# VH-VL binders against q0atu2: the designs that were tried, part 203

Target 1, 119 residues: q0atu2
Amino acid sequence: MLDKKARIRTSREYRNVFEKGKRLSGRFLIIYYVENALDNNRFGFITNKKIGMAVIRNRIKRQLRAIVREYQGQVKNKHDIVLVARAGIGKSSFEGMEKDYIAIMKKAGLFARNANKID
Below, E stands for the ipSAE of ESMFold2; O stands for the ipSAE of OpenDDE; V2 stands for 0.75 times the mean of E and O plus 0.25 times the DockQ between their complexes.

## First folded at step 8 (VH-VL)

Design vc76 (framework fv_recibokibart)
Fold by ESMFold2-Fast, scan of step 8:
Structure vc76 (fold): chain C 119 residues (1-119), chain A 121 residues (1-121), chain B 108 residues (1-108)
Amino acid sequence: as target 1 above (119 residues)
Amino acid sequence: QVQLVQSGAEVKKPGASVKVSCKASGYTFTDYYMHWAKQAPGQGLEWIGEINPDWGDTNYNQKFQGRVTMTRDTSISTAYMELSRLRSDDTAVYYCARAKYYWSFDAFDIWGQGTLVTVSS
Amino acid sequence: QIVLTQSPGTLSLSPGERATLSCRASQSVSSKYLHWYQQKPGQAPRLWIYDASSRATGIPDRFSGSGSGTDFTLTISRLEPEDFATYYCQQYETSPYTFGQGTKLEIK
């Protein structure tokens, strides 16, 4: 699970990301992101009922946390990042969400590490 | 149509706990943070804290930290504020209020009617 | 924490007069995070002005908000009997979010 330090906890901090941040859309996810003045990254999440019933939404929430946690070490330091789940995410696989997250984060220039780059 | 309805008045003894509910209707419960504020008799408003109703993340005013707990039940669109180890100066009207946290202003545009909590022996 | 000081604490005026209510912040507050609420006895507060100058839905145009930085003002151009109430400013710039102590508008 993400530590409290790695989560966007306040409504004000969410507002900051949406108002000042940049936006990138993927297949299942949209990210909003802005540089922060901290020593670490913070993540926020927005899921809505259009994703599906509670059981589906709860699964998506667990999977998004797991994906973000897995790739924490690759994210460029000092960013507040909000992940917005699109309606279609309810029908995605874990691998599909993970692939979408990686693609968006790379496109945003937020992944600092790329040791296994192939030409 | 959009409204927040709070539980009724409570009378508690010093040292007890009180749990106030705030039931939302007419909007998507998880799209707004839920805030709680205190107003002692004849006094102004004091912010207690906030909760993200989708994810459950909380942020409390340090003055109430350690005595306040905010929770929610998304299945019934209801937020709760529990205040423990009650003191006489906790006698107040407690309000819930919503605030949009994305794509709009963050003012408290809808408030509950208030819940009077009286702490007396 | 940011302290909001409202002045005057009580303002005694007659219907038809102009009211000017001040809210001073101990630290700079973005206008986007300064809001005003009206409260009448026995009622919950009601959002009146948001983002320092935007009127909430249904609020008459005799009300206006202005200001930036540390100095904010709520102005009522021509008081109506229903305007006599307590007004609170509130900042959302930083947690803990704080309210001013209120300015009570009372009939002279």
Scores: ipSAE 0.704, ipTM 0.870, lowest interface PAE 1.0, mean pLDDT 90

Design vc77 (framework fv_recibokibart)
Fold by ESMFold2-Fast, scan of step 8:
Structure vc77 (fold): chain C 119 residues (1-119), chain A 121 residues (1-121), chain B 108 residues (1-108)
Amino acid sequence: as target 1 above (119 residues)
Amino acid sequence: QVQLVQSGAEVKKPGASVKVSCKASGYTFTDYYMHWAKQAPGQGLEWIGEINPDWGDTNYNQKFQGRVTMTRDTSISTAYMELSRLRSDDTAVYYCARAKYYWSFDAFDIWGQGTLVTVSS
Amino acid sequence: QIVLTQSPGTLSLSPGERATLSCRASQSVSSKYLHWYQQKPGQAPRLWIYDASSRATGIPDRFSGSGSGTDFTLTISRLEPEDFATYYCQQYESYPYTFGQGTKLEIK
């Protein structure tokens, strides 16, 4: 589970991201993202009925939170980011979801430079 | 059909707590914030707060902060509002209402029927 | 907080007349976040006009909303008996979300 300060928590904050943010679509995910005035990133998650029944939606939510948490340290600070699951995500593997997330975040320029790169 | 059904009327003594339920049906419970509003007898509407049904995060009107607690149970698509340390001026009809919070932003398009809470000795 | 002031508090008219209800905000509110609700005694509020000017599903075309910034209006071109109710404006611009005090439309 993400820390409270790393979550988008109010309807107003979600609204801000959707209205002022940039949009980028991947295979299974859409992200909406905007720079914030804080020193930390905040994440929100949207899963709708198009992805499947409650059991599938709950699995997707759990897996997306795990992926976001795993890569949290690589995301450039000062962003509010909302992940929206696309209908096809219900048929994806965890690995497929993870790859899509990484690809989208890189394309958006939201991943920090790799400080561990071998010289 | 989309609907919100609230629990029945309650009579409480000053200092007690009351917990009102709001059961949603006909839509995906987690796609809409659930809001609560107060209407004292003969008065207008006052927003109490909201809850994110997926995360459980809440945001309360400062006037009710410290006395109100909002929760939900996603397995039964039900939201709850608990108001503690009841006073006579808490006598009111309490409403739940939904509002969409992603992609597009809707007004309070669906309301519960209301729950009358009477605080008297 | 944004204060919404509705005027008049009570409007006494007869069926067939035109009604004009005002809602003034203490600071600017985007029209897409200004909504109107109708409430009859003993009933829950019902969404009537959203985004300042869009009629909700099933609302007759004699109802219209207009306005921007701080001044918003709900107009009923020709009152029918079922239109006598209390109308509330509401803003979604900022927390806390607020309602006006209401305009009660009553039969003269």
Scores: ipSAE 0.651, ipTM 0.850, lowest interface PAE 1.2, mean pLDDT 89

Design vc78 (framework fv_recibokibart)
Fold by ESMFold2-Fast, scan of step 8:
Structure vc78 (fold): chain C 119 residues (1-119), chain A 121 residues (1-121), chain B 108 residues (1-108)
Amino acid sequence: as target 1 above (119 residues)
Amino acid sequence: QVQLVQSGAEVKKPGASVKVSCKASGYTFTDYYMHWAKQAPGQGLEWIGEINPDWGDTNYNQKFQGRVTMTRDTSISTAYMELSRLRSDDTAVYYCARAKYYWSFDAFDIWGQGTLVTVSS
Amino acid sequence: QIVLTQSPGTLSLSPGERATLSCRASQSVSSKYLHWYQQKPGQAPRLWIYDASSRATGIPDRFSGSGSGTDFTLTISRLEPEDFATYYCQQYESLPYTFGQGTKLEIK
């Protein structure tokens, strides 16, 4: 589960990302992102009925949280990022979603160089 | 045909808890945050808090923090607000209202009819 | 928190007159996050104007909203009997979201 500090929790903060954010589309995901005035990143998620039945949506939600958490340390600080699941995501594997996330985050320039390197 | 229907009036004693429901119909429940507001007799509106119906994330006005709990059940498109440790100044009409949090304006465009909660000794 | 102060608290006018309702914020509010609601006794509030100046669906063109920064206005060009109600402004700029105390528009 992402820490409270790492989540976009308020409707106003979601509105800010959609209003001011840049947009990039992947195969299964769309991201909207803006720099924030904080020292940490915050993530938001949007899934909708187009994805499929509750069982599929619940699986997607669990998998998206896991992917974001796994790569959290590689994301450039000071960003609010909203992931919007596309309709086709329900047919994807975990690996497929992970690959799409990595590709779109790299394309956005949101992965920091040597993010996990220890001095 | 978009509507929010709230549970009926409640009479409670000080120290009790009350749980108000708000059932949504006519729209995709998870596309709108659900907000709750308080209106004491003869007074204006006060925002209590909001809940993300898809992910369950909540955010409360500090004035009510520690006494309010918001939940939802997506399978029946229903939001709940529970207020505990009731005091006489909690006597009010409580409203639920929806607000779009992406793509469009964020005004409270649809409101429930209100639930009168009376706290008396 | 952002405090919204509405003035006057009560406005007594006759049908056919012009009404001007003020809403002042204690700090700057973007126009896109300032909304107005109408409420009649015993009823839930109803969205009237959103984004400071956009009329909600079905609201007559005699109603107009304006303003920016800290000073917002709701204007009714020619009052009809059904317009007598309490009007609330509301900000969505920052948490906690707040409402003004309301302006009650009453028949003289």
Scores: ipSAE 0.710, ipTM 0.879, lowest interface PAE 1.2, mean pLDDT 90

Design vc79 (framework fv_recibokibart)
Fold by ESMFold2-Fast, scan of step 8:
Structure vc79 (fold): chain C 119 residues (1-119), chain A 121 residues (1-121), chain B 108 residues (1-108)
Amino acid sequence: as target 1 above (119 residues)
Amino acid sequence: QVQLVQSGAEVKKPGASVKVSCKASGYTFTDYYMHWAKQAPGQGLEWIGEINPDWGDTNYNQKFQGRVTMTRDTSISTAYMELSRLRSDDTAVYYCARAKYYWSFDAFDIWGQGTLVTVSS
Amino acid sequence: QIVLTQSPGTLSLSPGERATLSCRASQSVSSKYLHWYQQKPGQAPRLWIYDASSRATGIPDRFSGSGSGTDFTLTISRLEPEDFATYYCQQYESSPWTFGQGTKLEIK
């Protein structure tokens, strides 16, 4: 579960990310991201019908929220980030989605240098 | 053909609640935010709020906060707006309208036909 | 909240004339977030101009939108009988999304 303040909730905030943001594609996910003027990060999600039936889409929605929540402390602050699920995500494992998310976030420079290291 | 079809006119007593529906067809329901607007007799348009039809996230105009609830049912491509504790100044035509929120710019390009809600004793 | 003020409130003109409708915002609005709608009595509003200057599908080229910052204009170069309606500007810059009070274009 993400805190309400950690979610992009309005259509205008989504539009802002797509208009001004940068785009990176992964295997199962595309991210759009832009720096914000807040003291926290906000995440948005796009899951369309190309993913599959409602049961599959609901599973993907729950798993994406869980992944983002798990790694939110490792994301460089002051960003609005939108995750767009690609059609093939319905066939992925949780581990596959998680790995893809980490890879694209690191490529975007949005993870701290040592974000994945255990202390 | 892209359409938004709203439920029929309602007559309510003060203190009651009303739930208006807006059924979408001809497009992918989850690709567009659904907005609701109020137009009192002889007046202009006033935005009430919006809902993300995929995730259910809502954003309400503070003026209606606490009295309005927006929901949707993706299985039947239908959005709902419920307004509670009705008073006489809630008498108005209520419109639903869609707006694209990702990839390309769109305004409120498709509107429902409107639902007249009359609040009277 | 951003207040949109339209002027004039009522514009009385004859077919064939040029109409100029103003929309002024209390705060700066990106042109990409200013839109115009036409509404006739008993009908739902219809998108007319989006992103300040782009005509919606099917809108005649006699209609043009312009402006930036706080000052936006809808122009009709040569009025036709079907153009007499109420026009609303709308901003999508800052929540709550707001509409102007409307300019009613009526036959003189």
Scores: ipSAE 0.543, ipTM 0.831, lowest interface PAE 1.8, mean pLDDT 89

Design vc8 (framework fv_recibokibart)
Fold by ESMFold2-Fast, scan of step 8:
Structure vc8 (fold): chain C 119 residues (1-119), chain A 121 residues (1-121), chain B 108 residues (1-108)
Amino acid sequence: as target 1 above (119 residues)
Amino acid sequence: QVQLVQSGAEVKKPGASVKVSCKASGYTFTGYYMHWAKQAPGQGLEWIGEINPDWGDTNYNQKFQGRVTMTRDTSISTAYMELSRLRSDDTAVYYCARAKYYWSFDAFDIWGQGTLVTVSS
Amino acid sequence: QIVLTQSPGTLSLSPGERATLSCRASQSVSSKYLHWYQQKPGQAPRLWIYDASSRATGIPDRFSGSGSGTDFTLTISRLEPEDFATYYCQQYESSPYTFGQGTKLEIK
């Protein structure tokens, strides 16, 4: 999964992203993102009851973290990024979430244009 | 109703550890950070730390770093604070409190009733 | 860490009087991250004013908060018997989040 330094850890850091960051909506995901003063990216995740019962929310959380981890190498440093699951995400497939993540990150300009998954 | 219900009072000897629980109900447990605060008898409030119930990540006040551990069990919507190597000046009421960390204010809007921990022989 | 200093430590007044409680920060705190709590003996604190000036749900309009930067004030325009309690300011500007030492409102 994501290492400790790649996670948004404090409530104040989440609040900073929501207060000062840019917002971009996809089909299943909304991202909020802001440049940080660090040498690395940090990710946070938000789910709510609208996506479904606890079993569905826990599946979505596991899958989102796996997707973010897999594409870590393509994300431009130095950003704090929070992923918010939209209500419809509970009905999505893993591949559907992955496609939405890639699309929204590209639209936000957060994917390096020629970056590839690290070997 | 939105509630935080804490475990009952405890009496411990110096050097022991205590683990206080805080059970949440009436809201999405993972949607709010859980904070812990200390209030010694007749004194003011002191923030101990916070935990993200979704991620499990913690952030502790340096004064308690090394003696405090915060955990949670999302299956029962319960947060825990364990304080080790207890001293007499750890005698206090310990509170849990929630804070929303997205869209709304970062204030402690719901508090547990408090757990009295007495450290004595 | 940001230190919050409340003054006075104890304020002795009678019902019907105006109360003014001060909270001064050792460094600038955004109004969005300054909150006030009321606590009565034997009870947990209760959120009273958030974001420096917004009343929490159910709080009477005789209570008002104001201030910015390093100087914040909680005002009670006309004290009622149930208002006698200890009031704490709290900052969420930076970790560790801190509380002031409290101002105790007591009956004169």
Scores: ipSAE 0.657, ipTM 0.851, lowest interface PAE 1.0, mean pLDDT 89

Design vc80 (framework fv_recibokibart)
Fold by ESMFold2-Fast, scan of step 8:
Structure vc80 (fold): chain C 119 residues (1-119), chain A 121 residues (1-121), chain B 108 residues (1-108)
Amino acid sequence: as target 1 above (119 residues)
Amino acid sequence: QVQLVQSGAEVKKPGASVKVSCKASGYTFTDYYMHWAKQAPGQGLEWIGEINPDWGDTNYNQKFQGRVTMTRDTSISTAYMELSRLRSDDTAVYYCARAKYYWSFDAFDIWGQGTLVTVSS
Amino acid sequence: QIVLTQSPGTLSLSPGERATLSCRASQSVSSKYLHWYQQKPGQAPRLWIYDASSRATGIPDRFSGSGSGTDFTLTISRLEPEDFATYYCQQYESSPFTFGQGTKLEIK
């Protein structure tokens, strides 16, 4: 999964992202993101009771970690990024969450460009 | 009603370990970091560390690093602090306290009642 | 680590008087990360003022907090008997989070 270096671990680090970061909303996810002074990216997650019961929240947590890990190499370096799960995420499919994540990361300018596109 | 209830007083020998529990009720356990603080007799408060109860990530004060372990069990909304290799200067009241980290004040707004740990030979 | 120094260590006053408690930080602390707690003997600390100046729920308006940068103050305009306690400032600016050593407000 994500190693400790790639995680936002402290409450103060979360607070920094919310205080100073930019916000972008997707269908199932909201991201808050800010450039850091490190040599790597860090990810944090907010999955609250509004998503549903523990079994649903645990599924969402596993799937979000898997999605973030899968696309970690495509994320521009030196960012702290917090993913906030919206209430509706509990009814989403894995593919739906993955597509939403890719869309918001691209819109934020945090994903590497596809060099094969002539745009 | 929002409440943090800690386990009862403990008496330990030097070199032993102690594990203090803090049971949360009346709020969503995973929405608040759980912090732990130490207060030796007649002294002030000292922050020990914090745990993200949703994800389990911890952050410890270097003074306690290597001797403290924080864990939680989300199924029973309970946080734990284990302190090992106890010394006489670990005699203190230990408190748990919650703090919101997402778009709310980050102060320790709710505290447990405290757990007295006495280390004596 | 950020060191918080409170002064005086003990403040002896009578009910009806004004109390001024100081908290000085060894480096700048944003006001949003400076909090005050009240503690009475045998009890857990209780949040009193958060974000340097905001009163916690149920705290009387005779209490006010102020300050920025390295200098913060807790003021009690007219002391009541129940106000005699120890007050701690705390910073959340930087880990490890720290408390001042406390100011004990005692009856003369």
Scores: ipSAE 0.764, ipTM 0.888, lowest interface PAE 0.8, mean pLDDT 90

Design vc9 (framework fv_recibokibart)
Fold by ESMFold2-Fast, scan of step 8:
Structure vc9 (fold): chain C 119 residues (1-119), chain A 121 residues (1-121), chain B 108 residues (1-108)
Amino acid sequence: as target 1 above (119 residues)
Amino acid sequence: QVQLVQSGAEVKKPGASVKVSCKASGYTFTHYYMHWAKQAPGQGLEWIGEINPDWGDTNYNQKFQGRVTMTRDTSISTAYMELSRLRSDDTAVYYCARAKYYWSFDAFDIWGQGTLVTVSS
Amino acid sequence: QIVLTQSPGTLSLSPGERATLSCRASQSVSSKYLHWYQQKPGQAPRLWIYDASSRATGIPDRFSGSGSGTDFTLTISRLEPEDFATYYCQQYESSPYTFGQGTKLEIK
């Protein structure tokens, strides 16, 4: 789904985000984020079985990747960002997840410009 | 109980390929990277590569790049390592091992029992 | 790549003695990314010490890890028969993740 260069690929890179990054919690999502030394952003995703059955987890994964892809151009460059899905995300709508993502990214100061549904 | 169970021993001729499996149980498969390591007879451990079970993205030791392919099947919590164009110096025990990559230590805390691959003419 | 050099390669001691195993890195490794494993013949390695100094679950307190930067040590204060094995250090500071060549602890 996301371009390979826009993904956090190694376990060490995930560890760096969790060790040195900042944490921000939304309603359905938690993000961990840190500046990187690259010219691009990289995204990682974490889900767990408390979210629900495989069908629900796969839906959430697909929808989170779609949201990240859609707003990729608004994200301030040079960041590694990990999205952790909270248990309650299994009951959310696509719109609900999208709004939560935008809210937490704005609060974190990670959007280079205002991102919104109509933009 | 948390376990990694590997496929059985293989005997291959030079030039062949081998595919080793590692079946995980007792934990959330996608929360741990799966790593593979090689141990030649009487020698130490050598890291081959890692795979993110959720994304499928891999990172290989350059020494094995071009000959190794790592994959996984999340529906059966199983990781695979395929090594191609086998040579006699690929004779070794191959191990899978998991490493947690968030919230805590990233050491290889659970290992498979190992798979002996013998390459001989 | 970061090269880990362990010394000695073989350490011959008797039960009751102290063992000190060295692991030297070719470049700096954060203590959070240095781990030690024990391996007995015919068995898979087992996590022994993580983050340079934290004992894994069930590991006796006669084992201690220390060090930072490029020099790390694993110390066994009073050897017991079950401690004779090969010990490997491993770094997770950067890919490719590497192991030392091992120190074989054998009975004299």
Scores: ipSAE 0.708, ipTM 0.867, lowest interface PAE 1.0, mean pLDDT 90

Design yb1 (framework fv_ivicentamab_arm2; at its last look DockQ between E and O 0.58; V2 from the best seeds 0.00; counts 0 for: pae E 4.1 > 2)
Fold by OpenDDE, look of step 8:
Structure yb1 (fold): chain C 119 residues (1-119), chain A 119 residues (1-119), chain B 110 residues (1-110)
Amino acid sequence: as target 1 above (119 residues)
Amino acid sequence: EVQLVESGGGLVQPGGSLRLSCAASGFTVSDNYMNWVRQAPGKGLEWVSIIYRRGSTDYASWAKGRFTISRDNSKNTLYLQMNSLRAEDTAVYYCAREGGSWEYYFDYWGQGTLVTVSS
Amino acid sequence: AYDMTQSPSTLSASVGDRVTITCQASQSIDSWLAWYQQKPGKAPKLLIHKASSLESGVPSRFKGSGSGTEFTLTISSLQPDDFATYYCQQYDSYSGEAYTFGGGTKVEIK
């Protein structure tokens, strides 16, 4: 699990990201991201009912948190980042999600273009 | 030298099944993202499926349920099991390696194998 | 879904001509745009990746450029060996497919 300080926790924090942040769409994910005034990144996760039943949504959320945690050290600091799962993510593989996350984060300039998979 | 060699193509009746093989040399299949891409006669390229390094798989929306990508690490070979084949599945099927980690392009292709679905 | 629109579908040109092929994405994509060359009866050959990186062994007359939603493949001086069909390809697809290709551009002799 992500550290408490690395999590977007309040509705106000989420709204700030949605209102002031940039939006990018990937295969399985949409990200909203905005600079923060902190020395660390904060992540939020949204899994809507369009993804599927609660069990599925919770699974996806756990998987996304795992991905974010794994690559946390390679993401540029001082950003609030919200991951919104797209409808098709429910049938995606973990590695597919991972690949999409890396792609969209690189597109956003939050993940170095020459960054490699952590093996 | 990197090389990909497809085989298993041929004539099959609608509703039939066929398994394609892609023998790889010069690199390890299990260390790379491997894909199938097809091309109907006189048409463009269409992505079919991918198998990731850890073995998870993804498919084009139209391929799900009928196509299965797999590999045999001991043989360094990629497979595509095709079931319930339709006339519109007639195409040259290529196996293609994704270039590097998180590169999102195909740097090596096989020569392709022709699959013809016809009564 | 058509995330990549490639134009023109056919292009007639002469040796020595400057040739331009365009791919337009439905949304802004990063540098994962790739270009391939395909000759009849042969597999596609990678020419350019990351929008502008020339693959090893590819002549310098091939140039990839562009950003955002529009990308271009340019052949500065068409050679006899360049008559072929060219495809663009992306990963950053909103369609839900892992990879999408442009419709192709056949470069033929005028």
Scores: ipSAE 0.866, ipTM 0.937, lowest interface PAE 0.5, mean pLDDT 93
Fold by ESMFold2, look of step 8:
Structure yb1 (fold): chain C 119 residues (1-119), chain A 119 residues (1-119), chain B 110 residues (1-110)
Amino acid sequence: as target 1 above (119 residues)
Amino acid sequence: EVQLVESGGGLVQPGGSLRLSCAASGFTVSDNYMNWVRQAPGKGLEWVSIIYRRGSTDYASWAKGRFTISRDNSKNTLYLQMNSLRAEDTAVYYCAREGGSWEYYFDYWGQGTLVTVSS
Amino acid sequence: AYDMTQSPSTLSASVGDRVTITCQASQSIDSWLAWYQQKPGKAPKLLIHKASSLESGVPSRFKGSGSGTEFTLTISSLQPDDFATYYCQQYDSYSGEAYTFGGGTKVEIK
């Protein structure tokens, strides 16, 4: 479970990331990310109706939160990061989502060097 | 030295089933992302399926429900179970290992095994 | 659809020629592109990944370049062993549920 401190909470905070942040697309995810003025990272998650019914969207959110929680200690600090689930994510396995998250976060340069959790 | 050896191909009638094997040496299949890729006669390459390090699987949309990727870690062997075969499934089937942990290209391929679906 | 288009589909060349083949992505894939060589009846062999990084054991006459949407594979002096079909493959996570290969370029003896 992500700490309350590590969550993007307000519409203004989300808008800041979308308007000022960089965007990268992955197979199942899109990330938006921007430096923040805090000493920590914050994460936001967006799923939409195109992914499926509420039970499916809730499963996807729980899986993404679990993935982010597992790797959060390896993410460079001072970033707000919004993960947007793409429509096809509901057909992916948990490990497919995890692989995509690692790939896109490495491509964005957001993982700390020498982190032991990832290659 | 890394080596991949496919077997189990042959002639089968439409609606039939076949199980392909890929024996690996020089590395551990469960430490890697392993894939099946096929090539119809005179045509290009088409991805079929992946099995992840912890055993989750994903499939091309046309293969899902008919094909099953699996492995036997004690034999260091990858499998593809193909059911409800159709003429358009006629191809050489390759097993392939992904390069890098988060990248989606293939650094080692087997020699392939031919599957012919014909009456 | 996220297409990879590869050109030319065939070309004829002589030993010693400089050969250039191209691959175009329908949308930017940064540098997440690989090149493979395939000889008749044989498996594909990885030549280049990340657009320009040569795999170990690949002759230095092979050179990959490009980023974004346009990529090239150049063979600076064609050798008899280089007559084969060449495939590009994008591997940006952008392309959905499947890996995408180009249609291939067959390099034939003139």
Scores: ipSAE 0.291, ipTM 0.749, lowest interface PAE 4.1, mean pLDDT 87
ESMFold2 (binder alone), look of step 8: mean pLDDT 89; pTM 0.904

